# VHH binders against Beta-methylmalyl-CoA dehydratase (mch), part 19

Target 1, 351 residues: Beta-methylmalyl-CoA dehydratase (mch), of Chloroflexus aurantiacus (a9wc34)
Amino acid sequence: SAKTNPGNFFEDFRLGQTIVHATPRTITEGDVALYTSLYGSRFALTSSTPFAQSLGLERAPIDSLLVFHIVFGKTVPDISLNAIANLGYAGGRFGAVVYPGDTLSTTSKVIGLRQNKDGKTGVVYVHSVGVNQWDEVVLEYIRWVMVRKRDPNAPAPETVVPDLPDSVPVTDLTVPYTVSAANYNLAHAGSNYLWDDYEVGEKIDHVDGVTIEEAEHMQATRLYQNTARVHFNLHVEREGRFGRRIVYGGHIISLARSLSFNGLANALSIAAINSGRHTNPSFAGDTIYAWSEILAKMAIPGRTDIGALRVRTVATKDRPCHDFPYRDAEGNYDPAVVLDFDYTVLMPRRG

## First folded at step 4 (VHH)

Design R05 (from H09 with R98S W104F Y105K; framework vhh_8h63_2)
Fold by ESMFold2-Fast, scan of step 4:
Structure R05 (fold): chain B 351 residues (1-351), chain A 121 residues (1-121)
Amino acid sequence: as target 1 above (351 residues)
Amino acid sequence: ELQLVESGGGLVQAGGSLTVSCAASGFTFSSYAMGWSRQAPGKERELVAGIYRGGSTYYADTVKGRFTISRDNAKNTLYLQMNSLKPEDTAMYYCAASSYTKGFKGSQDYWGQGTQVTVSG
């Protein structure tokens, strides 16, 4: 009926359309506890209020990726409920620090549309903005998603593909002005390696593997309210392409981030998501491993105590990463690679 | 339109006290994180105290136990009460407000003109 939201199809989107996503959500300490239990994250900044306060923050903040998942999840009913695939991310910039008790809301703007040659699908480019209760931006990003058409005979819109940045420039990164590394406790952080100790091109095997469980993934997608049918509805997916539900790609991002503590313990909050690709599907029962490469080291203007580090983290399924699986000479991903994630972290440096 | 105006600086003897104030206008003061930084000649700017939107405070080790930051949201005013002043506290003191605007803009940090504090010894 007209009272229900069946999700939008490709022909329902218009260039310049603004979508205010239902509903605002307060992030509670219960949500933090659930997120921590799903991934076993060891990062001191998000685990210890005294540690966060010693760095100039009010208290232990909400993990950047939990902010991402909640902001992203709010867009699903309107943008990607009838999606075939989420194709990528660009220009992701984190803003105001989020704390337990903050309320987030999300708004999106359609910035591009392209119908595929098959006449059955199209790509929707969306700029999404998450804000807190004071209308401060906590996260902005562009994503593009392949969506089904309701009617293959519906006319194609004018093709508009937005300019997608390769990365968020260091000058656009948010560094809270209260943050200071003067009282940084290396022992509590879990590593002696600071920004100065990493080299561009360095590859780091995060060693550990974690097996995805069905109930774990369902808990994760419910926590995020990412209700896409491919993740939620086994009755439909039993008859679908894979005969089973596929894992939300963001769940893989959080698993890989958690694993990356082993080698990148001082990589504090994520300041930017430059790009991300979910290169192969993952399922319950897959064991996720990860490795990272340092892509760039960036000085933050006016700061000697904090630097920015651009990192690629690659996640694999059922394949340890000691030999750094990625792409072949032709640019094709190894079949075991499930995530190619390019992001920028803030890391203390020696003054 | 956003303005931060510091006042209350001056000359004070070692061991004395001084309060500096920052009058804010042109924005919703209660929604901003506020802070005090100082800069002495030939030194980098040092954050000495911060007060967040929720009321939590931060103090640099150099001033902890001697300085107290507070805010009066009804008056749109930020305060720094400085006790047991030392010659080493001599600096220009700057008020700062931090907020985040919509769009890919990065943080919006606003600074006042500063107020000079000189501690004689």
Scores: ipSAE 0.012, ipTM 0.363, lowest interface PAE 8.2, mean pLDDT 88

Design R07 (from H09 with Y100W W104Y Y105T; framework vhh_8h63_2)
Fold by ESMFold2-Fast, scan of step 4:
Structure R07 (fold): chain B 351 residues (1-351), chain A 121 residues (1-121)
Amino acid sequence: as target 1 above (351 residues)
Amino acid sequence: ELQLVESGGGLVQAGGSLTVSCAASGFTFSSYAMGWSRQAPGKERELVAGIYRGGSTYYADTVKGRFTISRDNAKNTLYLQMNSLKPEDTAMYYCAARSWTKGYTGSQDYWGQGTQVTVSG
């Protein structure tokens, strides 16, 4: 029936195509409560309205990753319903602060296409933009996804691979003008370690582990409206590659971020996603651990009270991180590594 | 070019009132968060008030209850109404704009040249 959206196949995408994703969504206090309960996040900025107000915000904002998941989820029916794998992210930049009651909508532009040598699949590069009800950008990012072809004999499009940025430069970061660390409460934040106290190359074990539950993951994917069959549909996936549903990679990002409070409590908000890779599958029953490395320290032009840290957070399944598992001598990921996430956080500094 | 021009500063007696204004041009004013910072001699800049596109406001504890920030989107103008002024409020007052625009364009703080407020007493 022409009335249904069965998802797009590789041949359905065109360079320069703009896709306005259905439907705009208001984020409610109920959505925030559900997100908070899924991850047990301890970050003061998103947990305490008085704390957020002391930093110059209206109230406790929506977590940057909840914004990411909602914006991303809106793209799924049009971009990745028939996807084989989400391959990566680049140039993720957060913009306007999002509060409960704000309405988000998402639009994507196809910026690259390449057919794989197998003639059965292709990679689609999309630039997605989430905006609030005031048409202010809340998040923009590039992702690329491997999608099936409907007809292996369909002609290949012209190959265009976009130039992907290695990172979001500090001059492109959005620091809300109203934010000030002048009255920062270290005790309420949960750590005495500020931007000044971290060193490039420093490695931090976040110690704790969290076991994923079926109901938890299904609640997460429903909250985000990420209806990709590999995460959502057990009837299809019980006869698929793994015989079960795979955990959404973004769920692992949120678990790792929550665990990173232990060692990075003052990393208040995510300003950018530079890259992310889901290196091995994870399932309900897996226990997630995480560690982080400080990749760069950046001064924000015109600001003495807030700086930026570029961080790599690595998540593992069923493997504690005291020895910082990552890649072997040959450059291959440790089999226990499920996430390699490179992002930029805003953190108070002493001036 | 984006331009911010502050006005309305001057000398005022302790306990008095003053309104400073910021005239914005070269951008879609209604799409930007706006704020007022101040800098006294030998001190760092302090954010005193901010206002988002939707009208939500922030005030530093030092000015809360005394200052009111407002915007007139039809006139592309930002205001700071300052009541019950104290000698400690003496500073250069700066207007700033922060953008959140579609696409890969960087956003930055745009600053005016400032307007001096001096409170006697």
Scores: ipSAE 0.011, ipTM 0.335, lowest interface PAE 9.3, mean pLDDT 88

Design R10 (from H09 with Y105S S107P Q108Y; framework vhh_8h63_2)
Fold by ESMFold2-Fast, scan of step 4:
Structure R10 (fold): chain B 351 residues (1-351), chain A 121 residues (1-121)
Amino acid sequence: as target 1 above (351 residues)
Amino acid sequence: ELQLVESGGGLVQAGGSLTVSCAASGFTFSSYAMGWSRQAPGKERELVAGIYRGGSTYYADTVKGRFTISRDNAKNTLYLQMNSLKPEDTAMYYCAARSYTKGWSGPYDYWGQGTQVTVSG
């Protein structure tokens, strides 16, 4: 029926196409509680309204990654319902602070198309923009996703691959105008280590592991409304590529971020997602570990109290990270590596 | 076609006040973020004030406490009330509009032709 959306296939996309995603969604304190329970998040900024207010914010904001997952999830019925794999992210920039009670809407523009050599799939490059009820941008990012063709004999579009930024420059980062670290409480934050105390090239083992449960993954995908069939529909997937549902790659990002509190407690918020790659599939029953490397330390123009850190967080399955598994001498990922995530966080400095 | 037309500039003595206005047409004014930037001779353009559709405002440190940005959606008009003017405020003042679809972090998408403000003293 014309009344239903069966999802789009590769040949349904057009370069320059704008898609207004259904439906606007108000983020509630119930959503925050569910997100916190899925990951056991300890970050003080998103856990404590008095702590957030001492930093100049209205109240405890919505976690940057929960904003990301909700904005991303709204794109799924139109972009990736029939997807095989989400391939990567670039140019992710967080904007206006999101609070409980805010309503988010998402729009996307198709900025590139590339048919794969197999003639059965193609890659769609999408620029997505999430806004609040005041039409202030809360998040914009580029992602590209491998989508099935409905008809292998359908003509290929002209190949257009957008120029993807390597990183979001520090001058383009959003630092909330009201934020100030003047009254920063180190004990409540959980660490004495501030921006000044980290060194470029420093590697940090986040020590602990967390095992993914089947119900946990289903709760996460439902919370985010990420209804992609590879994550949602076991009836189809038990006869599919892996014989089971694949864990949403963003779930691994949130698990790794939560684990990174142990070593990066003062990483207040994510200001940018520079790149992300899901290097191997993850499933319920896998135990996730993580480690991070400091890639760059950046002064924010006009600020002495807040700095930016560019961080790589690597997540592994069933492999502790004390020896920092990543790539071999040939550049190939260790088979245990499931996430390679490059992002920028805001952190207080002694100034 | 989106059009922004500034007015209200002129000569004012240091310590005085002036209001500049921007008449907008050719777009749904209430759905756009609006702002004021200025450019003095030989200097880079500076964003001095911004206002979102919900009324949230931004001010550059150079003007905070002295300038007030406001909008009248019924009249499709943007205002900048400038108080306690200093010789350093002398510049061409430009009205600007930004669509959220272009990204919030980016520069304003559309600009007017400007109105000159000169502060003597």
Scores: ipSAE 0.000, ipTM 0.220, lowest interface PAE 11.6, mean pLDDT 88

Design R13 (framework vhh_lunsekimig_d3)
Fold by ESMFold2-Fast, scan of step 4:
Structure R13 (fold): chain B 351 residues (1-351), chain A 121 residues (1-121)
Amino acid sequence: as target 1 above (351 residues)
Amino acid sequence: EVQLVESGGGVVQPGGSLRLSCAASGFTFSSYALYWYRQAAGIERELIASIYRGGSTNYVDSVKGRFTISRDNSENTMYLQMNSLRAEDTGLYYCAARSYTKGWSGSQDYWGQGTLVTVSS
């Protein structure tokens, strides 16, 4: 029936195409409760309205990553329903603070296309923009996704690979907080370590592991409306590459972020996603560990109360991180590494 | 383009009252969180009151129950009603508006020029 959307295949995309994704979604406190339950988030900013208000916010905001997942999920029926894998992220910038009751909508533009050498798949590069009910940008990012071809004999499009920025400049960050030393509660935040206390090159083991459950991941994909068949449809995936559903890479990002509270409790929010790679597939039954490295410390122009930290968080499966697994001397990822995530957090300073 | 103009400051005796106004132009007033900051001589600027997009309010403990922040969206004006004024309330009062929707350049805060409040006998 012409009335159904079976998803797009690689040959259905064209460079410069704009897609307004169905449907706008109001985020409720029920969505927040479900998100908290999936990851056990301990960050005070998103858990405590009085804490958020002490930083100049209206109330406890929606977690940056929940905003990310909801904006991302809206793109799935049009971009990645027939995807094999989401390959990475770049140039991710968070904008307006999102609160319970806000309504988000997403629009995307195809900015690059590359057919793979197998002739059966291609990579689609997409710039997506999420906005609230006042048309204020809440998130913009680039992602690229490997999508199946409907017809392997269809001619390849012109190859266009966009310039992927290495990072979001500090001058482009949205800094929604006003931090007063008198009003910032270190005990409630969960750590005495502020921006000043971290050193470039410092490595932090987040210690704990969390085992992914099948029902947990299915609940996550439903919450985000990420209905990509590789995550959602076991009947199809039993005949697929791995014979089973693969975990949404964003679920690993949220697990790693939650684990990073132990060592980075004063990292109030994610202001930017500079780069992200899902380096190996994860499945229900895998136990996720994480560690982080401080890549840069950045002053926010005109601000002495708050700064930015550029952080790499690495997640592993079934492999504790006390020795910081990452890449070998040849640049190959350790087989246990499932996430290489480079992002910028905002953190209070002593001034 | 954005402009915030404070008024209503002056000299008042302890226990007295003042109402500050902040007239806004150049932006969609109802879309912005609005703030009053206070700066006493030799002390850094502090946030004393907030009124958010949804109309909820927040106050620093030292003014809670004495100060009331409000907004009139039809007049593009916010107010700070200050009651039971104390010597420690003396300072320069700034209004501010915050948009969290900056693109690849610009500022996140819009500030007024400040209005002086002196509480003295």
Scores: ipSAE 0.000, ipTM 0.205, lowest interface PAE 14.5, mean pLDDT 87

Design R14 (framework vhh_8h63_2)
Fold by ESMFold2-Fast, scan of step 4:
Structure R14 (fold): chain B 351 residues (1-351), chain A 122 residues (1-122)
Amino acid sequence: as target 1 above (351 residues)
Amino acid sequence: ELQLVESGGGLVQAGGSLTVSCAASGFTFSSYAMGWSRQAPGKERELVAGIYRGGSTYYADTVKGRFTISRDNAKNTLYLQMNSLKPEDTAMYYCAARSYVKTGWSGSQDYWGQGTQVTVSG
């Protein structure tokens, strides 16, 4: 009772509340090995220290999405332990490069609250900031999550829905000081297509599918410390909404990112998460496919060797993406679409 | 308040050497990544050298082997030693500090000095 945290319910959140999340966590090379094994990522930057050093980094950095998952996981006991679904992301901005041996901690601020019509759930909007051991920001983002009410008869709070940014402006992107593409190795990167070769509106089918396994997903949620009951506790969830555990939406992001190597091999680093939506639930046994669209090409001020691409990656379950499933004429998502992810990558250019 | 003050610029003959410095104050210098960028008239600003808090460095191909970036954390000073100077190196040289330190909810911020002019004749 007095010594335990049963997680917060919707009624427990207050607008403007600041939450310092327990506990700081050092990221080890063991964490990196586990992450790589879960997704089979082929991106050279995060898998090859010599490749990363040739681009001006100290060593192979921690994958942007592993940073995201660890920062996110620290928020779970306080924000989403009693969650039904994580609904979306906005304004995600990566800062300081993270390397094995760095220690991350997370703090969040409640920026919005909205009770759902069912009277049993509500949506909590939070702005979260992850920092390293030097108190340098490694990631900040907004997310909103559907959380259970403890008492359906508790009065609704005043509805406050924040204005979400459409994107992180290119002038606000963090490009590591030492990064240079002057001696970029196309053969080791795995593609001859650089920033110059992509066109706005171009659609890319990432071709292959990957089937989610129960043990794989449980290993992922443990690695991230995402202990939300909907992902972790089958005893509770067998009597819940779906009769089974649902896949963490961030796991789908990492699967889609890994698949996107086929077509976007030179999209080495994620600088921003502009928006993301988990549009339908996924389960163990589902096969994930992905496709991407180039939304914008942006020059980085003062750089001729590196540019930014704004990319939409769409993930589907049990549906190949050769015809680019997305939304219908009425704006409704195809039932097979499980992820709509809008992000900005850094990519070498010829200059 | 974070302040960066560049000095050491001037007129130098082609083939000569010059060291520019940047005096930092109002922040924990050792915790910041530091860099030197330059801008010639009518051209975009380019990053020529950078140094992380851990000491790893970057050099643009245009200056690699000729320029050396260094930092003195005890003096809160950043240096750029420029050797074998060419007329093409003529530019305003700017010192920059990249802060990833948590400040409110805004994330990272670049801070720039006023610049120091380097002119290479001949």
Scores: ipSAE 0.012, ipTM 0.339, lowest interface PAE 8.9, mean pLDDT 88

Design T02 (from S14 with V99Y Y101S; framework vhh_sonelokimab_d1)
Fold by ESMFold2-Fast, scan of step 4:
Structure T02 (fold): chain B 351 residues (1-351), chain A 121 residues (1-121)
Amino acid sequence: as target 1 above (351 residues)
Amino acid sequence: DVQLVESGGGLVQPGGSLRLSCAASGFTFSSYGVGWFRQAPGKEREFIGAISGSGDSTYYAVSEKGRFTISRDNSKNTLYLQMNSLRPEDTAVYYCAAYESDTGWYEPDYWGQGTLVTVSS
């Protein structure tokens, strides 16, 4: 029927196409409670209104990753409903702080297309922008997704692969001018280690593992409105490539972020997603572990109380991270590695 | 020129066992994660499991755990799949695969031609 959206296939996308995604969504305290229940996050900034207010914010903000998931989920019916896999992210910049009661909407632009050699699939590069009710950017990012072709015989489009940024420069990071670490409470934050105490190249095992449950993942996909068939529809996926639904890669990002509290408790907010890769599929029943490496320490111009850390967090399935599994010498991922996530966090500093 | 060639398929009765081999050439085999997929009649290719380049890490789709074992011999550039307690629903063409790019097991970079396993009687 002309009234239904069966999702777009690779041949339906055009370079320069702009898509305004349906529907705007107000984030409620109920959404926050559901998100917290899925991951058990311990970060004080998003858990405590008095703590957030002591840092100069109006109240406890919406977690950066919940903002990410809601903005991302709005794109799914138009971009990735018929996707095989969301491959990666680049140039992710968080903007205006989001609070309960804010309404988000998302618009995307197709910035690249590449048909795969199999002739059955292609990769769509998309720049997505999430805004609040005041048209302030809350998140913008590039992602690329592998999408099925409707007809293998359809002609390939001209190949256009965009230049992806290596990172978001520190000068482009959003640090709200009201934010101050002057009244920072180390005991309530959960760690005595501040920006000054971390060293470039330092590797941190986050120790704990968390097992994914079927109901947990279905609640996550519903909360985010990520209705991609590979995550949502078991009737279809039991006959598919993995014989079961695959876990949304963003769920793994949130699990890894939550685990990273143990070692990075003062990494309060994510200011940028420099690069992300969902390197291997995960399923309900998998136990997720994580470790992090400090990639860079950056001073924020004009600030002595807050700095930026560039961090790589690697998540694994069914494998503890004491030996820091990652890539081999040739650049190939260990099969246990399910996430390679390069991001920038804001952290208090002493001097 | 990366090449993967499966062998060892055939007809087997329910409850039987088979060992499949995959001979790799054209790349440094020990540096690549490799794995097994299968495609049953009328279905898409489904993932069975994978093994790291060193052989120190393996993982399996839950449905195959305990019946199927993946191993490798880097000195022979060969990947193996030991299949035990075979059932009619295991009837499929079995493919070995390797990945080089950041797509991982979502879309392997290299596929073998496949070997048919029929479990019937």
Scores: ipSAE 0.145, ipTM 0.608, lowest interface PAE 5.8, mean pLDDT 89

Design T05 (from S14 with D102E T103S; framework vhh_sonelokimab_d1)
Fold by ESMFold2-Fast, scan of step 4:
Structure T05 (fold): chain B 351 residues (1-351), chain A 121 residues (1-121)
Amino acid sequence: as target 1 above (351 residues)
Amino acid sequence: DVQLVESGGGLVQPGGSLRLSCAASGFTFSSYGVGWFRQAPGKEREFIGAISGSGDSTYYAVSEKGRFTISRDNSKNTLYLQMNSLRPEDTAVYYCAAVEYESGWYEPDYWGQGTLVTVSS
């Protein structure tokens, strides 16, 4: 029927196309409980209303990554329903704080297209903006996604690859917190290590591994409304490239963030996603480990109580991270590396 | 310039073993992740597994664990696939592949020409 949406294929996209995604979604405390259960998040900011209030917030906010997944999920029917993989991110900036009861909506603009050498797939670059009910930006980011062609013989579009920013400038970060040493409870936060205690180049093994389960991943993609067929439709995917459903790359981001509590407990929130790449596919049954490197320490203009850390978190499958697997000397990823995530976190200072 | 050439395919009886080789040329072999795919008649190319440039890390599709082993010899610029306890369902053209660019194993950068493995009596 003409009334059904089979999703867009690579040849359906046009440079400069603007898409208003259906449907707006109110985030509830039930959504928060489900998210926390999927990843076992221990961060005090999103778990404790009194803790969040001590930092100047109204109440415990929605986790930055849950905001990310919900904003992302709204784009799926129009952008990536027929996708093979979401490949990477750049220029991700979190804006207004999101609380339970807020309603989010998403709009995207196509900013680049390139057809792959196989003639069967192409990469779509989109700039997506999520807003709350007051039209305040809660998240904006660039992502690129590999999408199937409907007809391999369809002509290739003009190749346009956008210039991607290396990072979100510190001056563009939203810093909603007021931190007081007298009111910041180190025991409740889970660590005595603050911004001052980390060193550029420091590598941190987050130790633990978490095995992905089929039902867990299905619940995650449903919670986010990320219904891309590669994650949902086993009848189709058993005949596909991997013979099974692939894990949503964002699920790996949330697992890695949750694991990073062990070593980065005082990283209050993610303020920016500078770049991210899903380097290799992952599947149910894989055990995810993670490690982080401090890339930069940045002062926030006008603030002595809080600073920014630029962090790389690397996630691996079926490989513990005590030796910090990443890229070799030539720049190639270890096949066990499934995520290379460069982001900026906000962390209290001794001031 | 980059070339991957598979060899070692052929007819094998069910339960038998076979070792495939992939000879690499035109690039610094030890700096690339390399791996194996197969394509049965009328099907898409299916991922089997991959090995890091150093050889220190391997990963496999879950269904192939225990029966198939991937290894490499960087001194010979060669990738191997050891296949044991072969079944008729393993009949396929086997491709080696190398990754460099942003898509990783979602879309390999370089493909070999393929070698046919037929498992039948």
Scores: ipSAE 0.150, ipTM 0.605, lowest interface PAE 5.4, mean pLDDT 89

